# VH-VL binders against Large ribosomal subunit protein bL9 (rplI): the designs that were tried, part 9

Target 1, 148 residues: Large ribosomal subunit protein bL9 (rplI), of Lachnospira eligens (c4z4q1)
Amino acid sequence: MDVILLEDVKTLGKKGQIVKINDGYARNYVLPKKLGIEATAKNLNDLKLARKREEKEAAEELAAAKELAAKIKECTVTVSMKTGEGGRTFGTVSTKEVAEEAKKQLGLDIDKKKMKLDVPIKALGNYIIQIKLHKDVTAELTVKVVEK
Key: E = the ipSAE of ESMFold2; O = the ipSAE of OpenDDE; V2 = 0.75 times the mean of E and O plus 0.25 times the DockQ between their complexes.

## First folded at step 6 (VH-VL)

Design c6 (from i2c with heavy chain Y102R, light chain Y31E; framework fv_sibeprenlimab; at its last look DockQ between E and O 0.42; V2 from the best seeds 0.00; counts 0 for: pae O 3.6 > 2)
Fold by OpenDDE, look of step 7:
Structure c6 (fold): chain C 148 residues (1-148), chain A 120 residues (1-120), chain B 111 residues (1-111)
Amino acid sequence: as target 1 above (148 residues)
Amino acid sequence: QVQLVQSGAEVKKPGASVKVSCKASGYTFTDYYIHWVRQATGQGLEWMGWIDPNSGYTNYAQKFQGRVTMTADKSISTVYMELSSLRSEDTAVYFCAREGDRYGTYFDYWGQGTLVTVSS
Amino acid sequence: EIVMTQSPATLSVSPGERATLSCRASQSVDEKGYSYLHWYQQKPGQAPRLLIYDASTRATGIPARFSGSGSRTEFTLTISSLQSEDFAVYYCQQYDNWPYTFGGGTKVEIK
């Protein structure tokens, strides 16, 4: 019979794939273990509908990421850094600190794990932080480091 | 320009079979599902099933299970709908229709329809 | 199956007037915020033509006077200013649960 796989099965195929297997194997192994479901009229159409939803959701996620990236690009986060005599700076501005200030100043909830610094921030000045918002979208956030 | 062109009108006796063709053009034939919908005279629309021209997979409405067969010939971008054991109630205009996108749920292009008359 | 009920069965309107067509589903056709409800126009002797898909998106080439709205079980097709070519039968169609089903249609005729 034809079976729709509900998960990746090494010997059969990938999740969502329709495979033809012998009835015995289907009834005694695949179906009972919920590795797949019978390719009935309803199940086949439900699969198609599910794929439609997935595509729409993916498109929406991408669009949202792009919109957020555009917004971030227009923003600047200011971070204060302690300085000593002669303009010596103390410490390093962390992604955690940037994320916190982004939330406070811009109302943006950015995961610090998604931030990437091109160079360590150890001095006053302007920096660009890359933020991975989507597999296909990276935002650029300007960070202005000023004296505390 | 997307077009679906169907075969001509058919007159059949009860118990006979009819095979209607739908030739597609103006797009990649294998990228879209083709559906069949029929309409009895003065009545509404009734969905019959779909075929994936790429894989050959079909999905029929329960009402027509065992009596309808949909097939595709990629070489000529044509889909066929065969209905067997015809009854007077099967008298209707039969339409082929293209699904709007790869996984769509609507029909964006339609054939001109094929009248099938079943009479003794 | 989901039963689609269209009302009224016949709608008499004058050219230039607003037409409002209703389509009711026996159960929700929305899933995860998506409405799988579509509208078609059919003129005598012709095949149906797609007007609106996904409840509110106009198909290519469809005039702006056509609009769709609604969610869950209640949907509406609106023709803001009826033109002479708009007199036809209109069908709604859903898929949220197997199988695909159509409404009974609303005939829009000249008053």
Scores: ipSAE 0.035, ipTM 0.686, lowest interface PAE 3.6, mean pLDDT 90
Fold by ESMFold2-Fast, scan of step 6:
Structure c6 (fold): chain C 148 residues (1-148), chain A 120 residues (1-120), chain B 111 residues (1-111)
Amino acid sequence: as target 1 above (148 residues)
Amino acid sequence: QVQLVQSGAEVKKPGASVKVSCKASGYTFTDYYIHWVRQATGQGLEWMGWIDPNSGYTNYAQKFQGRVTMTADKSISTVYMELSSLRSEDTAVYFCAREGDRYGTYFDYWGQGTLVTVSS
Amino acid sequence: EIVMTQSPATLSVSPGERATLSCRASQSVDEKGYSYLHWYQQKPGQAPRLLIYDASTRATGIPARFSGSGSRTEFTLTISSLQSEDFAVYYCQQYDNWPYTFGGGTKVEIK
């Protein structure tokens, strides 16, 4: 019997695969435990549509992430840092502060946990912050630190 | 340029079998499902089944199950549809059609059609 | 099987007028937020040609005068300003449930 696996089965294959197995094994084990369903014409069609939907959604998410990354690359967020006597800066600019300013200045709602700073922002100047928008897409946001 | 080119017209006796070919070009043959749809003279469209050229898996409408066989030959980018135990009611134009882009479920390119006439 | 019903069977429209074609499914053809309903145009002696897919998306190269709408069981194909080349039979098709089925077609004639 041909069976569509509903979950990974170590000895048979991975979720979504069609496997040919002994009728008794299918009827006594795989089907009753809901590890798979019979590969009928209707079930094969349902699987095909599910795969196409999943792939389309994945492609749309990737494309949206790339488009957003391109827009972010053209943007600059300005953050103020207090300076003391002699132009010395105090403290550091956090990813939380950058996220708050990105929302206020650019209308971008960025998860601070997806932001990566290679070096701490401790001085005035321009910095590039990496934002992981997707498994395969990282955006680069320019952060300009100015005197308060 | 995507093209699906079908074999020529066939005349068969009742009880015989017919095998129609559909040769694909202009795209990666194994990336797209191929469907077969027929149309009797003056009638509407009737879906028969599909084949995945990559896996060789097929899916047939219940009406044709047991009489239709779809196969694919990757070496020449050709799909075949064989219909057995022919009856006069099987007289129709048979079309092959490609299923969409990678994500689509629509038939974006069609073969020119093959007229199969079943007569005594 | 899902039965697809198209109306009217024939439609005579003057050039430049709006044509509205209906397609009804015996049960919903929507699944997980997608409408698996497609429209094809067929001229005499030719293979069908894709016009509209997923209820409302125009296929590549299809003029803007063609538009599709609807969801679930009720779908419409609209031709906003009918031209002489639009004489044809139009078929709707569902791809939601096996076996895939087509409507009986609407023949559009230029009056």
Scores: ipSAE 0.531, ipTM 0.791, lowest interface PAE 1.8, mean pLDDT 88
Fold by ESMFold2, look of step 7:
Structure c6 (fold): chain C 148 residues (1-148), chain A 120 residues (1-120), chain B 111 residues (1-111)
Amino acid sequence: as target 1 above (148 residues)
Amino acid sequence: QVQLVQSGAEVKKPGASVKVSCKASGYTFTDYYIHWVRQATGQGLEWMGWIDPNSGYTNYAQKFQGRVTMTADKSISTVYMELSSLRSEDTAVYFCAREGDRYGTYFDYWGQGTLVTVSS
Amino acid sequence: EIVMTQSPATLSVSPGERATLSCRASQSVDEKGYSYLHWYQQKPGQAPRLLIYDASTRATGIPARFSGSGSRTEFTLTISSLQSEDFAVYYCQQYDNWPYTFGGGTKVEIK
């Protein structure tokens, strides 16, 4: 039986390859475990179309991430901190606060879990937060921390 | 600029074989499938099959299974279509066609066509 | 296999008029919101030329007077203002299932 592998299988081959295997092995192991499907003309065509669709979707995701990164690079989010006597700050500015202010001020809907601070925001000043929008795209958001 | 240049017209007798070449230029040969489509005089288009020049995998329409063989020579960026056991109804213009770019599933570039005439 | 039926076989149209060509598939050629259907133009003595891919998207360099529509089993190619260079045979082609199949063609003649 010729089967198309749906996953890498060390003893058989890599995802997407067509392999010839014993009918009993196919029927009792490979097909039931969803490791492959029969290599029919319809299944071969369906996998080809699925690959093209997946590549299109991946390219659209990358393009959208690049566009968003470009918009974020031009943005500055202003966040305030409380200060006491002598201008001393208390606590830190969280990525949650930055995400909330980015949404309020700029309409940006940023996943705080994708934010990375190189230096904790403990004082007034300007900071750059890196935001991972895509495995190949990282944006830089300027955060201005002011008194009040 | 993408080009597909096919071999010249052929005259064959019934029972013979014909091998048509299709030389590709202007793009990365192994990145695109090549299809073969034929057209009898004054008739519609008939898809015959495709070859992936990178892997050598082929798929043929059932009608031609057993009579058609498609091959690729990466060193000269050329695909071949061989049709055996020729009959009068195989008289047609044979086209090679490139399946489009990364997102393409259409035939974006075609060879000029090769007339194969099968006559006694 | 999927049978593609085009109508009419011949369409006589005056320059400047609208031409409407129909293509019917024997089963749906849609998957995941995409129609796997193309249109080609073929002039005498020439190879086919891609016009419309995925039912409705114009190929690069194709004039805006060409448009495609439809889904599942019923598809239409429209030429909104026929030019003299548009006389040709037009083919629809599905690529949803093996074998890929073409319609029988619609010959557009200038009336």
Scores: ipSAE 0.226, ipTM 0.630, lowest interface PAE 3.4, mean pLDDT 87
ESMFold2 (binder alone), look of step 7: mean pLDDT 90; pTM 0.906

Design c7 (from i2c with heavy chain Y102T Y103W, light chain Y31E; framework fv_sibeprenlimab)
Fold by ESMFold2-Fast, scan of step 6:
Structure c7 (fold): chain C 148 residues (1-148), chain A 120 residues (1-120), chain B 111 residues (1-111)
Amino acid sequence: as target 1 above (148 residues)
Amino acid sequence: QVQLVQSGAEVKKPGASVKVSCKASGYTFTDYYIHWVRQATGQGLEWMGWIDPNSGYTNYAQKFQGRVTMTADKSISTVYMELSSLRSEDTAVYFCAREGDTWGTYFDYWGQGTLVTVSS
Amino acid sequence: EIVMTQSPATLSVSPGERATLSCRASQSVDEKGYSYLHWYQQKPGQAPRLLIYDASTRATGIPARFSGSGSRTEFTLTISSLQSEDFAVYYCQQYDNWPYTFGGGTKVEIK
């Protein structure tokens, strides 16, 4: 029986490959576990359409991430810190606080878990925070820390 | 520019076979499916099947199953369509067409067509 | 197989007038939010040319006077201001289900 693999199967091959396997193995293992489907003309065509839709959606997601990253690069979020005598600051600015301010000031819902700070924000000034929007797209958000 | 160039007109007797070629240029040959569509004189379009030039896998319309064979030669970026056991009703212009622009399911570029005449 | 029915078989219109062509599928050609319905133009002695894909998206280089609409089983191709070069036969095609099928065509003649 020729079978189209729906996912990688170590002993058979890679997702999307057509493999010729024993009928018993196909009927008793591969087909019931949804690891593959019989390679009929209709099934091969359905898989091809599904793959094209998935690839199109993935490309649109990547393009959207790149567009958002370009927009974020032009934005600045402002965060306030309390200061004492001589300009001394108290505390640190967290990724949680940056995410909250990004939503308030820019309308951006950014997951704080996707933010990377190379150094703690504990002084006034400008900082760049890396934000992973996509496996292939990282945005740079400017955070301006000012006196409250 | 993308081009699909087909072989010239053929005249065949009933029962013979014909093999039409379609040479692709201007794009990566293995990245796009090629379809074959025929059209009898003054009639509509009829889909025959497709081939994936990369894998060599084919998919044919039931009407042509057993009579049609599609193949691809990567070294010269050419797809072939062979139709056997020809009948007078197989007289038609045969077109090759490229599927999509990456993820598309439409036929974006077509060959110029090959007239196959089946007569005694 | 999905049967594609086009109407009218022949449409006679004057230059500058609007032409509306219909295409009906025997069952839905939509899946997961996509309409797998495409339109092609064929001029005498030429290969078909892609006009509209996914029901409503105009192909590259196609004039704005061509537009497509519809979903599921009923689709239309509209030419807003017919030009002399639009004399042709127009075919709809479904790519939702194997085997892929074309409509019988609508011949647009200039009056």
Scores: ipSAE 0.449, ipTM 0.749, lowest interface PAE 2.3, mean pLDDT 88

Design c8 (from i2c with heavy chain Y33W, light chain Y31E; framework fv_sibeprenlimab)
Fold by ESMFold2-Fast, scan of step 6:
Parts: C-alpha cells; sequence; structure tokens
Structure c8 (fold): chain C 148 residues (1-148), chain A 120 residues (1-120), chain B 111 residues (1-111)
C-alpha cells in the first residue's frame, strides 16, 4: 500500500512523503494510529487544500498581530501612583496594573504574562513595555506613570 | 529565476532505450515534484508519471508501467526519465514539468522539450 | 480514466474579438468546492504555459483578458479581446485523479 505520512515516522520517512509499505503494517498500525493515509490522488489533493487553508489562517494571524503591534506603538497607557509629602512615591506598578489600564484606556485584553517587566515600576516617568503578541511579533507599549 | 533545462534530441532504433534529463535551477530542487508529459507530432499532451525528488517516490501512468523509470540526482538537481523497448509510436517531444508544492496542483514551469525519434 | 473533450477543435477569430473555448470532463473534477481543472497555452515549437488553474484563477503574469469559468464537468476559457500573441493551441487538464488527462486541444487561429 502507498501511504501519505501525516507525521514523521523514523523508519518510514518524513511528514508529507509518500512511502510504499506492507499492507498489514498499513492497515493494522499506520492508518489506525492516523500516522498516514492511503495515497490516492484525492487524498493528496485534500492534504494540499488543508495546507493552503492552514497557511492562509497563519498569514492572517501574523498580519493581525503586526497591525495590532503598530497601533500599540502609537499608544500610551497612564498609570497613577500615590505620592507622599515631598513627592515620594508609594507602592509599585506591575504587569497586572498595566494590563488593567490597557483594557480600560485602549480596550486591549493583554495577557500580563506576555509582558516583559523585569522589575516592578517604582518611580514616576515614561516606560516602554514589550508585549509578545505572536511568536514572531513583539509590541512596544508606552506606560506613563503619573502622580495620583 | 526558475528554469527546467532538458537534454538534446535523440534518435533511437526500435527496441532501444532512451534517457532524457531535466536540470532544475532557481528553486529548492527537493521541494517540488517533477512530472513527465509527452506529445507526438500534431497530437495532444499525454501524462506519463511523476517523481518526488526528495524521497525518490514515483507514480507512473499504467500505460507506461514496466517501460518507464524516473530517477532524481539531488547533487546536480537533475531528474531523469528512461523509456525502454522503444517503438515508432514513442516518437514524441518529451517534457518535464514542475508541480507547485503546497498550493499547487498544476504544472507551473516546463522544460523546453526533448524530441525523441524512433526509426530504423 | 477521466476523458477530457475540447470543442471546437479549431476556432477562427479576428484580433479584438472574443474567443470562447469549451472543455468537458467525463465525470466531475470537483472536490469540496474546488475544481481541479487547469488551462495551458502552447505556441508552435514551445512548451505549454500555465494560464488558468482551479478553473478560474489566473496564473502569475497572465493578462486579464484570459478568464476561466465552470464547475463539475463543463468548463470555459474566455479570451475577451484577442491579441496577435494569443493565436495558439489551448489545452485543458484535469487534476482530480490519476492518470492526469488533457483535452485534445483547441487551436485558435486568425480569421
Amino acid sequence: as target 1 above (148 residues)
Amino acid sequence: QVQLVQSGAEVKKPGASVKVSCKASGYTFTDYWIHWVRQATGQGLEWMGWIDPNSGYTNYAQKFQGRVTMTADKSISTVYMELSSLRSEDTAVYFCAREGDYYGTYFDYWGQGTLVTVSS
Amino acid sequence: EIVMTQSPATLSVSPGERATLSCRASQSVDEKGYSYLHWYQQKPGQAPRLLIYDASTRATGIPARFSGSGSRTEFTLTISSLQSEDFAVYYCQQYDNWPYTFGGGTKVEIK
């Protein structure tokens, strides 16, 4: 039986390759485990269509991430900190506070775990926080910390 | 740019074998399948089969099974089509053609063709 | 095997006129909403050139005057305003099943 491999199989070949294998092995192991499917013209066409759809969806996701990153770069999130007598700051600003304000001010639901903030913010000022939106896309968000 | 360059014209006697080459350039040789299509003088196109240059897998049209052999040499990005037991009816121009992988189910680039004449 | 029939065998057209070429498959070449039907152009002494794939998608570099339509078993290639370089033989091909088969060709010649 000729079989199209759906996954890498060490003894047979690489994902996407067509291999000629024993009928018993194909019917009793490869096909039931969904490691491959019979190599017919129709099955090959189906796999090519599935690849085309997957790539289109991946490209759209990447494009959306890039567009969002470009918009975030132009935005500023304002976070307030309490100040005492003489201007001394009280407390810290963490990814939690940044995420909450990003949602309120920009309408963005950002996963705080995808924000890079090595140490919490302890002083007033402007900061740039990196946000991982996609495997290949990192956004830069400006965070302005002001006196409450 | 993508090119498929075939070997030159051949004249063979009945019963002989012919081996036509198709050298690929301008793309990753192992990412695309190569088909062979022939055309007798004044006639239409006839598909012969295809080869995956990466794995060496071949699939031949039943009409040619037992007489055709397709092979690939990765080191020189060349595919070969050998047709044995030649008859006068095998006189034709033989084309190699690339099948676009991933999105392609069509032949996007073709070799220039090789005329094989079978006569005594 | 799937038999592809093209008509007419020869079509005589003047430059600037519309040419309509027909291709019929002996059984459906459609799967899941896609037509595995392609069109190629061949000029004398040259290799075929891809024109239209999946019944209606123009290949890269192919002028907008070429269009394809159809589904299942009946397909049409249209050249809306024929230019001198368009006089050639046109072949349809099915890619639905093995062996892959071509039509007999339609020769488009000057009137």
Scores: ipSAE 0.450, ipTM 0.749, lowest interface PAE 2.3, mean pLDDT 88

Design n1a (from n1 with light chain S31Y A50D S93D; framework fv_unasnemab)
Fold by ESMFold2-Fast, scan of step 6:
Structure n1a (fold): chain C 148 residues (1-148), chain A 123 residues (1-123), chain B 107 residues (1-107)
Amino acid sequence: as target 1 above (148 residues)
Amino acid sequence: EVQLVESGGGLVQPGRSLRLSCTASGFTFSDHYMDWVRQAPGKGLEWVAEIRNKANSYTTYYAESVKGRFTISRDDSKSIVYLQMNSLRTEDTALYYCARGYSTSWYRYFDYWGKGTTVTVSS
Amino acid sequence: DIQMTQSPSSVSASVGDRVTITCRASQSISYYLNWYQQKPGKAPKLLIYDASSLQSGVPSRFSGSGSGTDFTLTISSLQPEDFASYFCQQSYDTPYTFGGGTKVEME
């Protein structure tokens, strides 16, 4: 029996694949356990419609990520660092601090795990931090580090 | 066993905010879409919001009636889904259910629901 | 948005009766239609998904049929525990929408 897999099955294949399996195994295990569904003409048509729906949702997700990235690009988050003798700074600014200040100052709820700092922020000045919003969208947030 | 426990409901005045929480147990929370569905007293069901899993980039979807006012979020490390409700209106008065979303190319449904938490918006 | 029209709003029935509830979508949703049961004071329970697939643990007296715009939930022989409200829900597109519900009450 040809079966469309509804989820990954280690011995059979990956979600969405059409696999040919023994009829008894299909009827007694795969179908009752909802691991797959028979590849009938109806179900193959439904797979096409489901893929169209997923394409629409993927496009909406991409559009939302691009819109958020555009908003983030216009924003600046200000973070303070203490300075000592000779104008040298103490410590570093972490992605956790940036995320906290982004929420506090801009109302932006950004996941710190999605933030990338190429080098540690150890000095005063302006920095651009990259934020992974989507596999195809990276936002750039300006972080202004000031003395106080 | 699968359990979903909602909390955070209460009586609140129009224009104010509430945050609802739903604590999940008995399954791999991070694999599932999570949804909020509400029911006004004596009325039918209204879907409110969905947050997808990590594999789908935590994408969020909202009913038009709450878009811009409500925010759904999740903490996979604690197995909690949240609904932040801002600018509440009397029309938001309802029992709020947390529901587990099951999603494949064939199936999209809510297979487990919590008992709900009551939100009353009144002056 | 996809509107779901459910009928009847209520039905009076006796134990052993065959009960039929219908649901109509404002546009084709293929087979992306779910049915839920809700008892007074309780959360909804999934009965049927993908128009005709019976959820695990749900009695075989419940069945679903239909495709496109017209769907039916049938209870072949009503039992005392089946007096409840029933809701259809389309899962074809967001926002997901529910029918207005059908109350199955004792005659």
Scores: ipSAE 0.013, ipTM 0.625, lowest interface PAE 8.5, mean pLDDT 87

Design n1d (from n1 with heavy chain S57Y, light chain S93D; framework fv_unasnemab; at its last look DockQ between E and O 0.38; V2 from the best seeds 0.00; counts 0 for: pae E 3.1 > 2)
Fold by ESMFold2, look of step 7:
Structure n1d (fold): chain C 148 residues (1-148), chain A 123 residues (1-123), chain B 107 residues (1-107)
Amino acid sequence: as target 1 above (148 residues)
Amino acid sequence: EVQLVESGGGLVQPGRSLRLSCTASGFTFSDHYMDWVRQAPGKGLEWVAEIRNKANYYTTYYAESVKGRFTISRDDSKSIVYLQMNSLRTEDTALYYCARGYSTSWYRYFDYWGKGTTVTVSS
Amino acid sequence: DIQMTQSPSSVSASVGDRVTITCRASQSISSYLNWYQQKPGKAPKLLIYAASSLQSGVPSRFSGSGSGTDFTLTISSLQPEDFASYFCQQSYDTPYTFGGGTKVEME
């Protein structure tokens, strides 16, 4: 039987591939578990439309990520650090703090796990934090560190 | 056993906000799309919003009637999906269902539904 | 948006009757059409997905057919527990849209 895979199946192939498998295996395992469907003319046409829909949705995901990156590029988040005797700063500014202030100041919900700091924030000044929004999109957020 | 439990409904005035929660259990929550579907009293079903999984960048989709006012979000660590409803209108009055989307399939359907939580928007 | 037109809006029928409900899409949706049953005061229940695939635990008297724009749900011999509302729903593209529903009630 020729079967269109609905999911990656380690022993058979990748999602969307058409594979030839034993009829018993198809009828007793693959089809009942919704891992695939028979490659009839009807289902092959459904596959064509599913691929077109997937292309559209992938483009929408990329466009949404690019739009967010453009918004973030125009933004600056202000974060405070304590200074002490002699003007020395205390501690570091964490990605958690930046994410919290981005939400408060800009209404941005940014996953702190997707933030990348090239240089630890240990002093006052301006910093750029990279944020991975999508496999093909990285945003840059300006962080202004001021005295508390 | 798959369970979806909605909460956060209530009576609110037009223009106000409300946040719905749906707590999920009995399946791998992070692999599934999650949806909200509503039903006004004595009326049919209306799909409201969907949030995709992490592999699809948590992309969100909305019915035109709620776009710009409602925000769907999820917390995979708690297995909760949220619906933040802002600028509520009387026509948003409905029973709101949380629904599980079938994961990794070209054929999408809502195979498990909660019992719903009621939102009433009235002056 | 893809509009779903469901007909009829209600059906009066007796136990044992064959009931047919139709659903028409405003554009081709291939086989991306689902059917749900909703009993009074209950959440919807999936009956049929992909136009004709019967969901687990659904009695074989329910069947679905169609592709493209025209779809049919058939109950071959109506049972007392089948008096309910039925909704079609396209699942091809967002916004996912439902038909207006068909109430199947005792004649």
Scores: ipSAE 0.329, ipTM 0.721, lowest interface PAE 3.1, mean pLDDT 88
Fold by OpenDDE, look of step 7:
Structure n1d (fold): chain C 148 residues (1-148), chain A 123 residues (1-123), chain B 107 residues (1-107)
Amino acid sequence: as target 1 above (148 residues)
Amino acid sequence: EVQLVESGGGLVQPGRSLRLSCTASGFTFSDHYMDWVRQAPGKGLEWVAEIRNKANYYTTYYAESVKGRFTISRDDSKSIVYLQMNSLRTEDTALYYCARGYSTSWYRYFDYWGKGTTVTVSS
Amino acid sequence: DIQMTQSPSSVSASVGDRVTITCRASQSISSYLNWYQQKPGKAPKLLIYAASSLQSGVPSRFSGSGSGTDFTLTISSLQPEDFASYFCQQSYDTPYTFGGGTKVEME
């Protein structure tokens, strides 16, 4: 029996794959547990359309990510840091702080876990933070560190 | 228990703006698409907009009738979805529902709806 | 855009009757078709999703069938609480579109 997998099955394959299995295994295990469905003409057509839909959505997501990345590149987030005598800075600017300020200043809800700093921010100046928006899109956010 | 509560409706003149809010509770808000669907008095249902959470960015979709005028947004930290309605027209008069979207590769539907908030656009 | 043609616009029926509502899509939408019930003064309620899957809590007298372009909602034995409006909705692609609705009223 040909079966369309509805989820990843270690012994059979990945979600969306059509696999050929013996009828007993299909009827007694795969189908009842909804791990797959029979590859009928209807189900195959459904799969085809589902794939088409997914491809379209994936393209739209990528486009949206790119658009956001372009916008972010034009933005600057300002973060304040305490300074002492002689311009000595105290502490470090964290990704958490940047994320918070990004939300406040730009309305951007960015997961700090997706932020990457090439170097620790321990001094006043301009920095660029990498933000992973999409598997194929990374945004660059300028962070301006100023004296508090 | 899943709850959706719309607010922000009212009477406005054509050309004016209004902002609707929908406060969600009882589920992980960020995991779901959120939609607005409206219903003119005595009429059928019309999908208005959808916003999808993609972690660090959102994708938005609009009905042609509201493109360029309406903006859907969300605050996942507050579990709120918004509908900013600008340049309102008389034909925008409707009960506006907030709906929770559920989506998989095999199906997509609105399983929970708010009670709606009424928007009346009249001169 | 995908057009959804729902019929009939209204149907008069009695308790115990079998009621059938149809919905036709302008193009194939696979099984991305949902049915909603709406009672007067209430928000829509999901009945059927994925063309034939019964939403949790919905009575078994409701059933959905079809794929591609032609879909059917069936109430096997109409109950007093079933007098309402019903809408089909395609969820295959944006913009999502609804059928025009069917009002099931008492004969």
Scores: ipSAE 0.599, ipTM 0.836, lowest interface PAE 0.8, mean pLDDT 94
Fold by ESMFold2-Fast, scan of step 6:
Structure n1d (fold): chain C 148 residues (1-148), chain A 123 residues (1-123), chain B 107 residues (1-107)
Amino acid sequence: as target 1 above (148 residues)
Amino acid sequence: EVQLVESGGGLVQPGRSLRLSCTASGFTFSDHYMDWVRQAPGKGLEWVAEIRNKANYYTTYYAESVKGRFTISRDDSKSIVYLQMNSLRTEDTALYYCARGYSTSWYRYFDYWGKGTTVTVSS
Amino acid sequence: DIQMTQSPSSVSASVGDRVTITCRASQSISSYLNWYQQKPGKAPKLLIYAASSLQSGVPSRFSGSGSGTDFTLTISSLQPEDFASYFCQQSYDTPYTFGGGTKVEME
């Protein structure tokens, strides 16, 4: 039976692919689990509309990411660091700390794994952290490190 | 067992703010789109907002009636979706439902709903 | 936005009756239509997705049909627990929109 996959299935293929599989496997597993649907003329038309919708949504996702990046560029997160006599600092400011402060101060819920810091935060001053918001959009967040 | 529990509703004056929460359990929260749907007393259903999953960049969508006033957000580490409601109007009075969206299928639907939390906007 | 027009607003029926509810979209949505049941004081429950696919656990007396702009929900032999409100919903595009609802009440 020809089946349109509704989601990625490692052993069969990618979402949107039409795959030819055993009738028993289709009827007993794939169709009941909502992993795919029979490739009828009606369902193929649904696939065409779904692709058109996904193209529109992809454009909207890109536009939203660009808007968020523009807003982040104007924001500053303040993080404190302990200092000793002579201006010596102790330790480093981690991306985890930056993510926590971004949430508290700006309401931004950022995955620390999406943050890239070119220069380690080991001293007081201003730093730029790059945040990957989208495959085609990277935001720049200013981190101001102060004493305390 | 899939459960969605809303909280945060109450009586509030026009122009004020309120934040609703929906705590999810019994499924992999981070894989799903999450939605808010409201129902005014004696009226039908009105979709309010959706937040997509991480794979879709946490993209948000809003009904025109709430755009610019409401903000949907989520915390995947706590399995909570929020609805921040600002500049509330009397027409926002409704029972607010949290609903689970099915993001991995082209056939989108709300298969699980919470019992709702009541928001009354009155002077 | 895609507008959903549902009819009738209410229908009086007896146990054993066949009940049909219709829903019309302002533009073609192919099979991207869902049906929900709502009992008084309860949250909605998904009955049908993709215009004609019965959700797990829903009795076989419920069926959906249609494609494009015109859709129908049918209850082949109404049971006491089926007296409720029914809503269609287009799932093609955001903003998602619901029909105005149909109340199925006891005759």
Scores: ipSAE 0.527, ipTM 0.799, lowest interface PAE 2.0, mean pLDDT 89
ESMFold2 (binder alone), look of step 7: mean pLDDT 93; pTM 0.939

